# VHH binders against p46559, part 18

Target 1, 369 residues: p46559
Amino acid sequence: MTAIEKFFTEKSPDSEQVLLKVIELGIDFLGGEWKNVDKSQVNVSRVHGGQSNHMFHVTSSTSATPYLLRIHRQPPSQVFTDTVNLAIFSERGLGPKLYGFFEGGRMEEFLPSKTFDVNDVLVPENSRKIGAIFPLYHSINVPVSKSRRCVHLMREWLNGYESLGGGDYEILPTTVNYSDHPKSVSIKDLNHEIDNFEKWSTEIFEHTLVFSHNDLASTNILELNSTKELVLIDWEFGTYNWRGFDLAMHLSETAIDYRVPFPPGIKMNGDLIDNPPNIQIFCEAYVEADKKLKNRSPSDPTAEVKALIQECQFFWPLTNLFWALSAMKHSLLKFENGVDLDVQARDRLAVYFHLKPRSQKIYEELSKK
Below, E stands for the ipSAE of ESMFold2; O stands for the ipSAE of OpenDDE; V2 stands for 0.75 times the mean of E and O plus 0.25 times the DockQ between their complexes.

## First folded at step 3 (VHH)

Design g04 (framework vhh_7xy4_2)
Fold by ESMFold2-Fast, scan of step 3:
Structure g04 (fold): chain B 369 residues (1-369), chain A 125 residues (1-125)
Amino acid sequence: as target 1 above (369 residues)
Amino acid sequence: QLQLVESGGGLVQPGGSLRLSCAASGFTFDDYAMAWVRQPHGKGLEYIATISWSSGSIYYSDSVKGRFTISRDNAKNTLYLQMNSLKPEDTAMYYCAKGTRYSPLGTYDYTFDYKGQGTQVTVSS
């Protein structure tokens, strides 16, 4: 825990110490009217947003610029990635304005908005809107590595798991009733799964490389109160990746409910995994928006939508392997994020093996061309 | 109430220059992407140039690249279009348009939810 994290977690938001600290930050990073703000004019309220950060909305009764204060809980490399991505998106008008950053935190634009939940992303019109906004983000050019894709993080997490004393892992799902998985997997087995998916993805989908969010759970989607426009937040895993992984990550997350009591703090819905209700409308919206953004007409719109659905289905298991490996490593670190990481790992591995045969069939079909 | 007021149009000879201005009111100007669109008499709307809230992202249609420059002054709630090397085919009614909150990448549906009354540009010898 950093000194600034201790400061903000050990004190009430309305304490004199916190009020003076947020004024100090306002003066240092924003200037202007903050130099004339009295502590009696300041309001600090905690925002419930993600487990990776402590969030505070800082306002005053004056014309001083309000801001969202984010105090980091995540590793320095993820903080660096998220901050760089936000700075790029801020500058290009694709995310909240970044006001400044410092060791252990940052200040950004507060967006009056509704944070989506699992019920919101299952509404067909919202699924359409999310599908339509993806091409906007997938079209941005970001000056970062093209080689550090999802499989790179997977290998880092698996190596970390092994280094922490991890061994064979038993697959005992809690919230899904799938039985078409191995009873256990070794580290060697998991490395083979990563290698096989990387090979398949490179052979049939290398042309789909785009800058991707890689973590678009419902809670990382804001709906602006004034315009009803959607804004994607929390780009800490943002990197170049196969497009279908990013789309499948969002679709997979629509089948997961994090509002259940901890423990386990997570529940996967097998019916939605097996029969995703909005995949058609989501992919139709993506194709139409991508077409308009690039000023192109698909030669066969029906075939393009069908191909995108197949692309999403191909990557769906890989998104679950991705979070399973993260959960396995972080469980050994005793990381607390409101989710039982062992339940998450077991359920996601069960989903991975349940969906993998479809991905293999897609690879076999598309590799013939 | 949201208002966009264009000015700066007029009659100019081929090869000439004009600077268009758009005064915006009724919304937080620096929260939105802005665009210039044009409509020749009896034809459809064409996006000419778009600019993000910070000026960090700018797009031009192929017909005006290298000749037109879009810019904004957020302190004055004003959008500008500097038009150089004007051609007869640039003759149109020019409209200032309020886009989406963040990013105006090159299409009507992404960048256009309101337009002003327009300012006429005529390029003729």
Scores: ipSAE 0.000, ipTM 0.393, lowest interface PAE 11.2, mean pLDDT 86

Design g05 (framework vhh_8cml_1)
Fold by ESMFold2-Fast, scan of step 3:
Structure g05 (fold): chain B 369 residues (1-369), chain A 125 residues (1-125)
Amino acid sequence: as target 1 above (369 residues)
Amino acid sequence: EVQLVESGGGLVQPGGSLRLSCAASGFTFDDYAMGWFRQAPGQEREFVALISWSSGSIDYSDSAKGRFTISRDNAKNTVYLQMNSLKPEDTGVYFCAKGTRYSPLGTYKSTFDYWGQGTQVTVSS
C-alpha cells in the first residue's frame, strides 16, 4: 500500500489533514486560485465506483478548479496503462482532462454526467452515437505495444487459474438457455481455443489492428449533462487489438444485466445474443463516422456495413472467452465484485461454444478470399 | 451564446509578419481545443493550426509548419496565431474556430462547431 493510499484510507474526507492535503495538491498541480483557498472553503466527498480506486470529488466555494482525486488500489501494470491512456486522451480532447499524476494517485476533471445502463445502450439512437464515436478512438496512434492484444491477457488469466490449482471446468449455464457446448473443458482445451482464434484473427483480420478499449460495458459510457455528448471511461484494459473484438465487446455487453440481485448478480439475455437488435445501426454509424474521419468513400457502402457486421459476429464469442477466463482465475482468488464469478464463467463459456461455429464459418469464407 | 472575435489582420508585404488574436466568450474557454482556418476566394476552408485545451498538443498544416505559431492565454480567453515569412498564397480570410469537446486534434474541420466572422489577411507587393 502506498503512503498516500494509507493516508486517505485512515482519515475521513472532512478531517483537517485531508482538507490541507487536497489544498496542497491543488496548489502543486493546478496552481491559480488554489493558492488563495482556506480549508473552510473546501469540500471533499467520496465518489461511487471505487471498487478499483478510492475516488474523491474536491471542490471549493471559490473559482479554484475542482478536481477528481483518484487514489490507486489497482496493480501497478493496470495503473500505468490507465494513466498513459488517459494522458493521451486528455491531450487529444477524447477523455477527462488529466490535471496531474503522482505515485499512488492522479487528479482529473470531474464530468457532470449520467452513467449509461443496459436500457440506455439498447436505445437505437444511443447505439448509433456509440458506433459513431468508436472511430475517433480507433484513429489514435498510441505509443504502446502492438503485440499485447486480448490473447495476451487471456493467456495470463488462464496461466493464473492453473497456478492457483485450477483444473477441468464444468460448463453448467445458469442464465442462458444454451446446451450446444461441451460438458466440461480442460486447461489444454482452453489454450487450444485461444491459439485457434489467434491464428484465425491474424490470418483474416490482421489489417484491422487499432487501439481498443476492450471493456466497453454500458457503465463505462458517460453522457455529459450539458451537451449529451458521450465519453468513454476506464481504459485500464486499453491495448492494440483487432477492432472487431472492441466492437463485439460492446455489443456483447448490451446483452448482459449486472443489476440483478447477488447471487448471482448477473443475467445474460440469450435472445439479444442470438438477435442483436441494434447491430445494423451500430455498424452503419461506425462506417459513416470512419469514412468521414478518413475523408474516404467506400466503393460499396452496403457491402462495407455487411462486412463489419460479419467482423463483429466473428469476434463476439472471443469476447465471452476473454471474460470467462478472467472470472475463472478471480473466482479462485475469492475476488468480490457483486457478481458470482462461477456463474459468469459458466454462462460465458456456454455463449462462446454456442457462437464459435459461426466464427469458424466466417474464417472459412474469408480465408478463401 | 458562443462568440469568437478575430483581430490583427491586414495588408503586409511578402516576408512580413502578422499576429492574429481571437477573443472567446460564452463557453468555458480552457475546456476546448481552438483552431485557425483560412479561406481564399473560390476555395474551401483550409486547416491552418490547432491547440489543445492544455497547450500540450499542437498541430499545423504543412503550409504553416515552421512559419506559424499557435498559442493560447486561458486567463484572457484568447487564442493567437503568429504568422512569419508570409507569402502571397497565405492571402485569405482567417477564421478562429472552437473545437467540439471530444474531437482528436488535427483530424478534420467538422470537429469544430463554432466559427468567428473572419479577419482578412492580404500579402502583396
Scores: ipSAE 0.012, ipTM 0.513, lowest interface PAE 8.3, mean pLDDT 87

Design g06 (framework vhh_8cml_1; at its last look DockQ between E and O 0.03; V2 from the best seeds 0.00; counts 0 for: pae E 19.0 > 2, placed apart)
Fold by ESMFold2-Fast, scan of step 3:
Structure g06 (fold): chain B 369 residues (1-369), chain A 126 residues (1-126)
Amino acid sequence: as target 1 above (369 residues)
Amino acid sequence: EVQLVESGGGLVQPGGSLRLSCAASGFTFDDYAMGWFRQAPGQEREFVALISWSGGSTDYSDSAKGRFTISRDNAKNTVYLQMNSLKPEDTGVYFCAAQRGYKWSPLYTQSGYDYWGQGTQVTVSS
């Protein structure tokens, strides 16, 4: 815990100390009217959502620029990645403006918006809008490593799990009704799964590498109040990755409800996993928007859409293995986020093994060239 | 209400320099990326230079790179284009344009911009 995190977690937002601190930050990073603001004119309110950051909306009754203050809880590598990604998107007009950063936190633009939930992302028109914005982000050339993909972080989490004394893991799903999985997996088994998927993905999908969000849950999608346009936020897992992983990650998250009471605070919907209702319209929107962005006419849009659906289906189980490994490690760290991490890990592993045979079949079909 | 006013255009000899200014009013200037476009008679507007809302990122067309410098002064609501080593091919009407950045439009095309000035004529004599 940084000194700035202790300061903001131990004090009330309306305390004199906090009010003076947010004025100090406003003066230092934004200047302008913040130099003329009295503490009586300042309002600081907590923004609830996410376990990775403590968030505060800082406003005043003056013309001083309002800002969102994020105090980091994430590992330094995730903070670095998220800040670099936000800086790039900020400068290109594709995310909130980054006003500044400091050890343990950052200041950014507050976007008057509606945060999506699981009901919003299942609306066909919203699924179309989300599919249509992915190509804009996937077209960006970001000067970061192209070799540190999703599998890199998966290995870091699995190594962390082992280092914390983790061993064999029992797969006993709670919220999803699947039984076509091993009863337990070893660390060696999980390393083998990562290695196999990396090999398959490299052989058949290496040409699909794009800068990817890798965590597009509904809560990371903002609908702007003024324009109804969508903005993707929280790029802490942003890396170059296979396009299908990014798309499948979003599709997978549409089948998961985090609004259920804790415990478990998570419910996976097997019917939506097995028969995703909006995959067709989502992939159609992606292909159409990608062609328009590249100023290219479709030669065979039906075939291209079918190929993209197959690409999403291939990567779907890997997205669940990704979050299962995170949950396994963080469960051992006694991390609390309103979700039973052991239930999440077990259900996600059950989904992984349930969907894996389809991915193997796709690999066999496409590897024949 | 919203207004972008260009100035600093004129007639200059090949190899000469000009500094264009664009004064903005009627909108929150600091929220907008600013671009310069130019148009020769009978041609479409072409991208020249771009500066992000903070001033921390700039980009240039191939013809402008190394010769032109875009900058902004957010305290004065003004964007500038310093043009050096001017060529006859640089002749045209230069337009200042503003983009909010959250409407999914490319920063390098005219359709991406919300507000436009009336333009200022730059003529590099033959």
Scores: ipSAE 0.006, ipTM 0.428, lowest interface PAE 10.3, mean pLDDT 87
Fold by OpenDDE, look of step 4:
Structure g06 (fold): chain B 369 residues (1-369), chain A 126 residues (1-126)
Amino acid sequence: as target 1 above (369 residues)
Amino acid sequence: EVQLVESGGGLVQPGGSLRLSCAASGFTFDDYAMGWFRQAPGQEREFVALISWSGGSTDYSDSAKGRFTISRDNAKNTVYLQMNSLKPEDTGVYFCAAQRGYKWSPLYTQSGYDYWGQGTQVTVSS
């Protein structure tokens, strides 16, 4: 725990120490009216929703610029990546403004907004909006490694799982009703799956590499109160990846409900997995927005949309394998995030094996072209 | 307040043994994986050993394997490091660390751990 984390977690937000500290931060990074703010005029409120950060909304009764104070809980490497991404987006007007960063935390623009939930992202119009906004982010050139972080991370998690004593993993679906999966998978088997998808993806979709969010769950989408525009947040997984992986990551999450107030705290909808209702409108919106962004001449988008849908379908199981491996590892650490990680891992593996044949078929078809 | 307090360090001759203890307080101990790190003078802090929350699984650095044993007693909120066959190169400050786990949290690097002790000095010298 960093000193600043300890400071903000051990003290009450209304404590004099915290009030003075946030004034200090305001002065140091924002200046202006913060120089004239008294502690009696300051309000610090805890913002809930982030698992990886402590967040505080800092306001005053003056004209001083309010801000979101984020105290990091993530590893430094992740903080670095996230901060760099935020900085770039800030400059380009694609996210909250970054007011400042310091050891263990940062100051951001507070955006009055609604955070989407699992119902919101299933609304066709919202899906269209989300599809349309992706090209803006995918067009960004970020000076970070162009490596496929998803593949690396999957291997790391699998290695971690093994190191923590994990062995053969039994696949017993709980919230989905798939049966076309092996009874159990070994570490070797899982490595083989990773290798295959890496190979397929590299061979067929390497030209689609873009800077990707890689974790666009509903809770990472803000709808601004003022303009109703969408803003994507939480770029801790932000790295270059195959376009289809990033898009499929979002689409696959739309089939998962984490609002279950009792164990296992997760429910996957097989119908949504098998027949995603909004994939067409989502991909149409993406293609249209991308063309516009690139100043392409209007043309019939039918073929491009079809191809993009296929691309998303190809990567859909990989997104589930990705999080399955995460869940497998973290379950052994007794990580608690409100979800039964074993259930999540099993269900996601079931989904993976259910959808894998389709991906393989797509690979085979596209390899012949 | 979260606290990790290491003890058991000291001066030992090559080939000797030490048993380090780390007493934890201020958090739910059995929800965390625990690790030991060490830092030699002028060197970076390096991974030594880890143990899962239940104590059922352990792993070690290459240098520690076969010589060191990590264990824990959840009833006592304590993690241990039994160090046998100590070498001069084992000299350093040994840190106890706790990991709750995050999506990107590694197991073998400092960045993966949430809480740290102040460390205990281990000196192996003739």
Scores: ipSAE 0.014, ipTM 0.302, lowest interface PAE 8.5, mean pLDDT 90
Fold by ESMFold2, look of step 4:
Structure g06 (fold): chain B 369 residues (1-369), chain A 126 residues (1-126)
Amino acid sequence: as target 1 above (369 residues)
Amino acid sequence: EVQLVESGGGLVQPGGSLRLSCAASGFTFDDYAMGWFRQAPGQEREFVALISWSGGSTDYSDSAKGRFTISRDNAKNTVYLQMNSLKPEDTGVYFCAAQRGYKWSPLYTQSGYDYWGQGTQVTVSS
């Protein structure tokens, strides 16, 4: 853990040291009224920031501009990617303004807004709006590597897990009720799973390569108080990837309840794990928005939606493997994010193996087109 | 009023065993993770062990792994620390602590815990 991360995780937000630090940052990057703010006028509160960052809402009783402070947990290369992605989408009106960055963190515009929860996502109108946003950013040409995909980060996490002394991983106990998974998996087994899925995905879905968010859980969606427009945040996993992974990640997160008190801080909703109720509406909105953006001639939208649902189903288990590997590594690092990372890893692995046969069947069907 | 009351401390010879208990009241025990911390003379409180609200997940400091076992009985609102193979370095005041959810809070440092007991003395000497 970096010095700045340790500072913000070990000190309370109302400690004198934290209050003085956030005033210093406000002066340095924003200036203006921050130069006149006393620590007694400052409020710092923790905001839900996902697994990759600590976030704090910094305000004062003065007219000084409030800001979000983001303290990174991720490696420097991911910090670079997240910051570049934010700047790109901020300029297009798709994200908050980037005020500045420093070693281990950054400052962002505070947007008065409501953060979505999973219930908000499942409201049909909201699911339709969200589905329509994906084609907008999927169509953007971002000047980053097109060969570095989600599977590369998965390999980095697995390598990190091994280098931290991790070995064979026991999948039980789980909170899900499945039996169609191995008792344990080796690092070799997990590398094989990554390699096979990459092979399948490249053979069948390479034509679907787009710039992807790769982590669009409900907590990364803001509804602006003033306009009710949706703003997407937390682009730290943004990279070129198969669009079906991006869509499946959003949909699969509807089955996961992070509102459960820690520990464990996570619970899988069995009814939603393999067929979220919003998949039809979401995919319809995607197809319609994509056609509009690309000014395409009429086609069979029912067939396109069915094919897109199939793409989502293909990538669904991979999204679970992705977070399982992250959780395995970060559990060994003892990261504190309000989730029992071993519960998450075990449940996600169980779901991965449960859903994998469907993906294999889809691969076999489509490879003989 | 929230209370955490430790008991079971005492004097023990090196290599011996001791079982600490922490009785909790004034909050919904099943909603809280429980931890044990210790403080040696002249030292800061250090993490010893953590157990999830259900008892399904536990973690230990490097010095405690393999020797200490944390457990809980939700029917009795009590968390336990079984300490085996005790060493003089284990001497200190042992504190029970409780942490509730979903505001990002450190798991392994004292700043992440909402409620604390008064502590029980453990002394390992010959």
Scores: ipSAE 0.000, ipTM 0.123, lowest interface PAE 19.0, mean pLDDT 85
ESMFold2 (binder alone), look of step 4: mean pLDDT 82; pTM 0.834

Design g07 (framework vhh_8cml_1)
Fold by ESMFold2-Fast, scan of step 3:
Structure g07 (fold): chain B 369 residues (1-369), chain A 126 residues (1-126)
Amino acid sequence: as target 1 above (369 residues)
Amino acid sequence: EVQLVESGGGLVQPGGSLRLSCAASGFTFDDYAMGWFRQAPGQEREFVALISWSGGSTDYSDSAKGRFTISRDNAKNTVYLQMNSLKPEDTGVYFCAAQRGYRFSPLYEQSGYDYWGQGTQVTVSS
């Protein structure tokens, strides 16, 4: 445990020691009115939620800037990438302001907000808002590798599965009633699927590489209380990738409910997978926002929206293969996260093979142009 | 009716050991991750240890690592906390809590827990 983690875990938030420490941090990182704050004017409250960090909302009765204090339970190196990404988005007004970071923690803007759930993301107006905000993030130039895409993680997970003694995998879906899949797949089969999708994506969509979130489940979307604007959080998988993968990842997650009883702790909705209700409004919003952001006037907006829908449909199965491979590896490590990882892997593989023929048809159509 | 009942607390000298038990009823125990939290006099409740649904994964606060061991017996619907090398700063009320969550991250936060016991007192005094 770092000295600062020990300090904040061993003391009450209303203790004199903690009040003086948060004033010290306020002075050091924010300055301004914090230099004139007395401990009697400070309030420190624990923020409870879904994170492994110790979180504190620090306020005062003065005009001193309130802040959210995160004390990491993991080593600083494991949060470095997320902190760098937040720093970039902070400067662009696309995330909480990053006030500062130090060994074992960081200070950031407290955003009074509502965390979305699967019911929220199925509301058409919310799908529009999410579609409209993606181009802002996709326009950012981030100084990281542009060659390590989703397929690199997929290969790392599949290699990890094999190294742990994994073999042939039987596809017995539990929560989706699909039957148009192989009974089982070998490691060689899965490597072939990764190679094939990388080849297709490179040939028809190489021009679409953007910095992507890659994990936009509903719970990684905040709606600000005051403005109703959306903020995307938890960029731990953030890297350059094909745009359609990022968009399809979000769309795929709208068809999955993680609030069901464990086991299995996951339920995929085949009707939403086969007939996503908001894909049209989502893609329309993306194109309109991207057009406005880049000050461009497409000659055929209808054709551009249709092309983006096709792009999302192409990448949809790959997003399911991505999480299936993660689940296969982590199941062998006996990792537990409230989801039966074998059920997730089997259902995700069933979805992959169910949707793959559409992706192949799209590839054949676009590769001949 | 959901119940979590802690037992095994008491007075012990520095360097001593105690084993806490938490008996669960009224829910499917095997579907829930279990955690131990403690609250010292005048302090807020803090995380001590957690164990996954199957018992395959455990984690501890830095103050508990190397000294405390969490375990569970799913056949008996009971979770345990074996506390060794006890120190005066370990004094507090120890609470058992149950959580059915989407991710491991919520298990470190008391607000992520669905059910709580009434607590058992541990006093380490010389």
Scores: ipSAE 0.000, ipTM 0.142, lowest interface PAE 17.7, mean pLDDT 84

Design g08 (framework vhh_7xy4_2)
Fold by ESMFold2-Fast, scan of step 3:
Structure g08 (fold): chain B 369 residues (1-369), chain A 126 residues (1-126)
Amino acid sequence: as target 1 above (369 residues)
Amino acid sequence: QLQLVESGGGLVQPGGSLRLSCAASGFTFDDYAMAWVRQPHGKGLEYIATISWSGGSTYYSDSVKGRFTISRDNAKNTLYLQMNSLKPEDTAMYYCAAQRGYKFSPLYTQSGYDYKGQGTQVTVSS
């Protein structure tokens, strides 16, 4: 734990030391009225339900600019990625303004908003809004590697799992009731699955590479109080990837409830996986928004929507393999994140094999002329 | 403002008992699953027990199962941990934690809970 993380973890937000520290940061990074603020005029409140327990909303009774303070807990590489992505989105008006960053933290614009939950993302109107905002982010040219896609992370996690002494993995799903999977998979089997999916994706979807969020769970979606517009946050996994993976990741997350008690802290809904209720509405909204953004008029809009649905269906199992491999590795590291990582890995592997035949059929159909 | 204030720790002999309390404020207590986690000196956080929003479901780590009991009083916004048959290896700083109710990043490597307290020290020694 960094010195600044320890400082904010061990002290109350209304302690004199914290009040003085946030004034110091306000003076250093924002200047202006912060130079004239007394500690009696400052309010520091924890942002409850955020992605980190080290988020603070800093305000004053003066005209000094309020800010959101993030104190990092994540590995430096993930912090760097998220900060660079925020800086780019800030410049383009697609996220909170970035006021500044420092060793162990950053300061950004506080957006008065409601964070979505699993119930919100299942509302058809919200699915339309989310589908419509994706093209704005997918259209951005971000100056990062285009070769470090989802399969790169998957191989890193699988190699890490093996390096930690991981071996054959038994598939015993707890929350999904699927049985059309192998009883066990080897590391060689999992490498073969990654290689095979990469081959298929490259052959039929290489033209769909876009800058992707790759982790759009409901809690990474803010609805602005004033306008009801949506903003996507927490881009720590942001990288170039096949767009269908990004879209399928969001759709897959609408079928998972993380509000169940730990352990397991996760429950997958097989009915929503088998019959996603909002995929049509979501894809219609994406195509319409993408069309307007790029000033294009497809000759057959219905065919384009059907093709995007097929694209999402193709990538759905891969999104589950992605998180299964992460869970396998991190389970061996004995890290606690509020989810039983073995339950997550087993259930997600079961989903992967359940959905894989559909993806193979799509590949066979699209690889022909 | 979310606040969690732990109390009830102290020095106890092996085989003894302690009851920890956690006073919660600044959020709707009965909307959140609650947990107890501990940190022995020089080691990482260790999960102890979780209780659902309603109190209808409880979960325990193998190291404390049968010895510890987690409970909650939603009317008083208070979480409890009854610790029996205490062992020297139970010596740790104990923290109250509220589960976010949302997905935790699989790359988040330290704690999946929203907690902010000084903790309460439990020392099991003769």
Scores: ipSAE 0.000, ipTM 0.236, lowest interface PAE 12.2, mean pLDDT 82

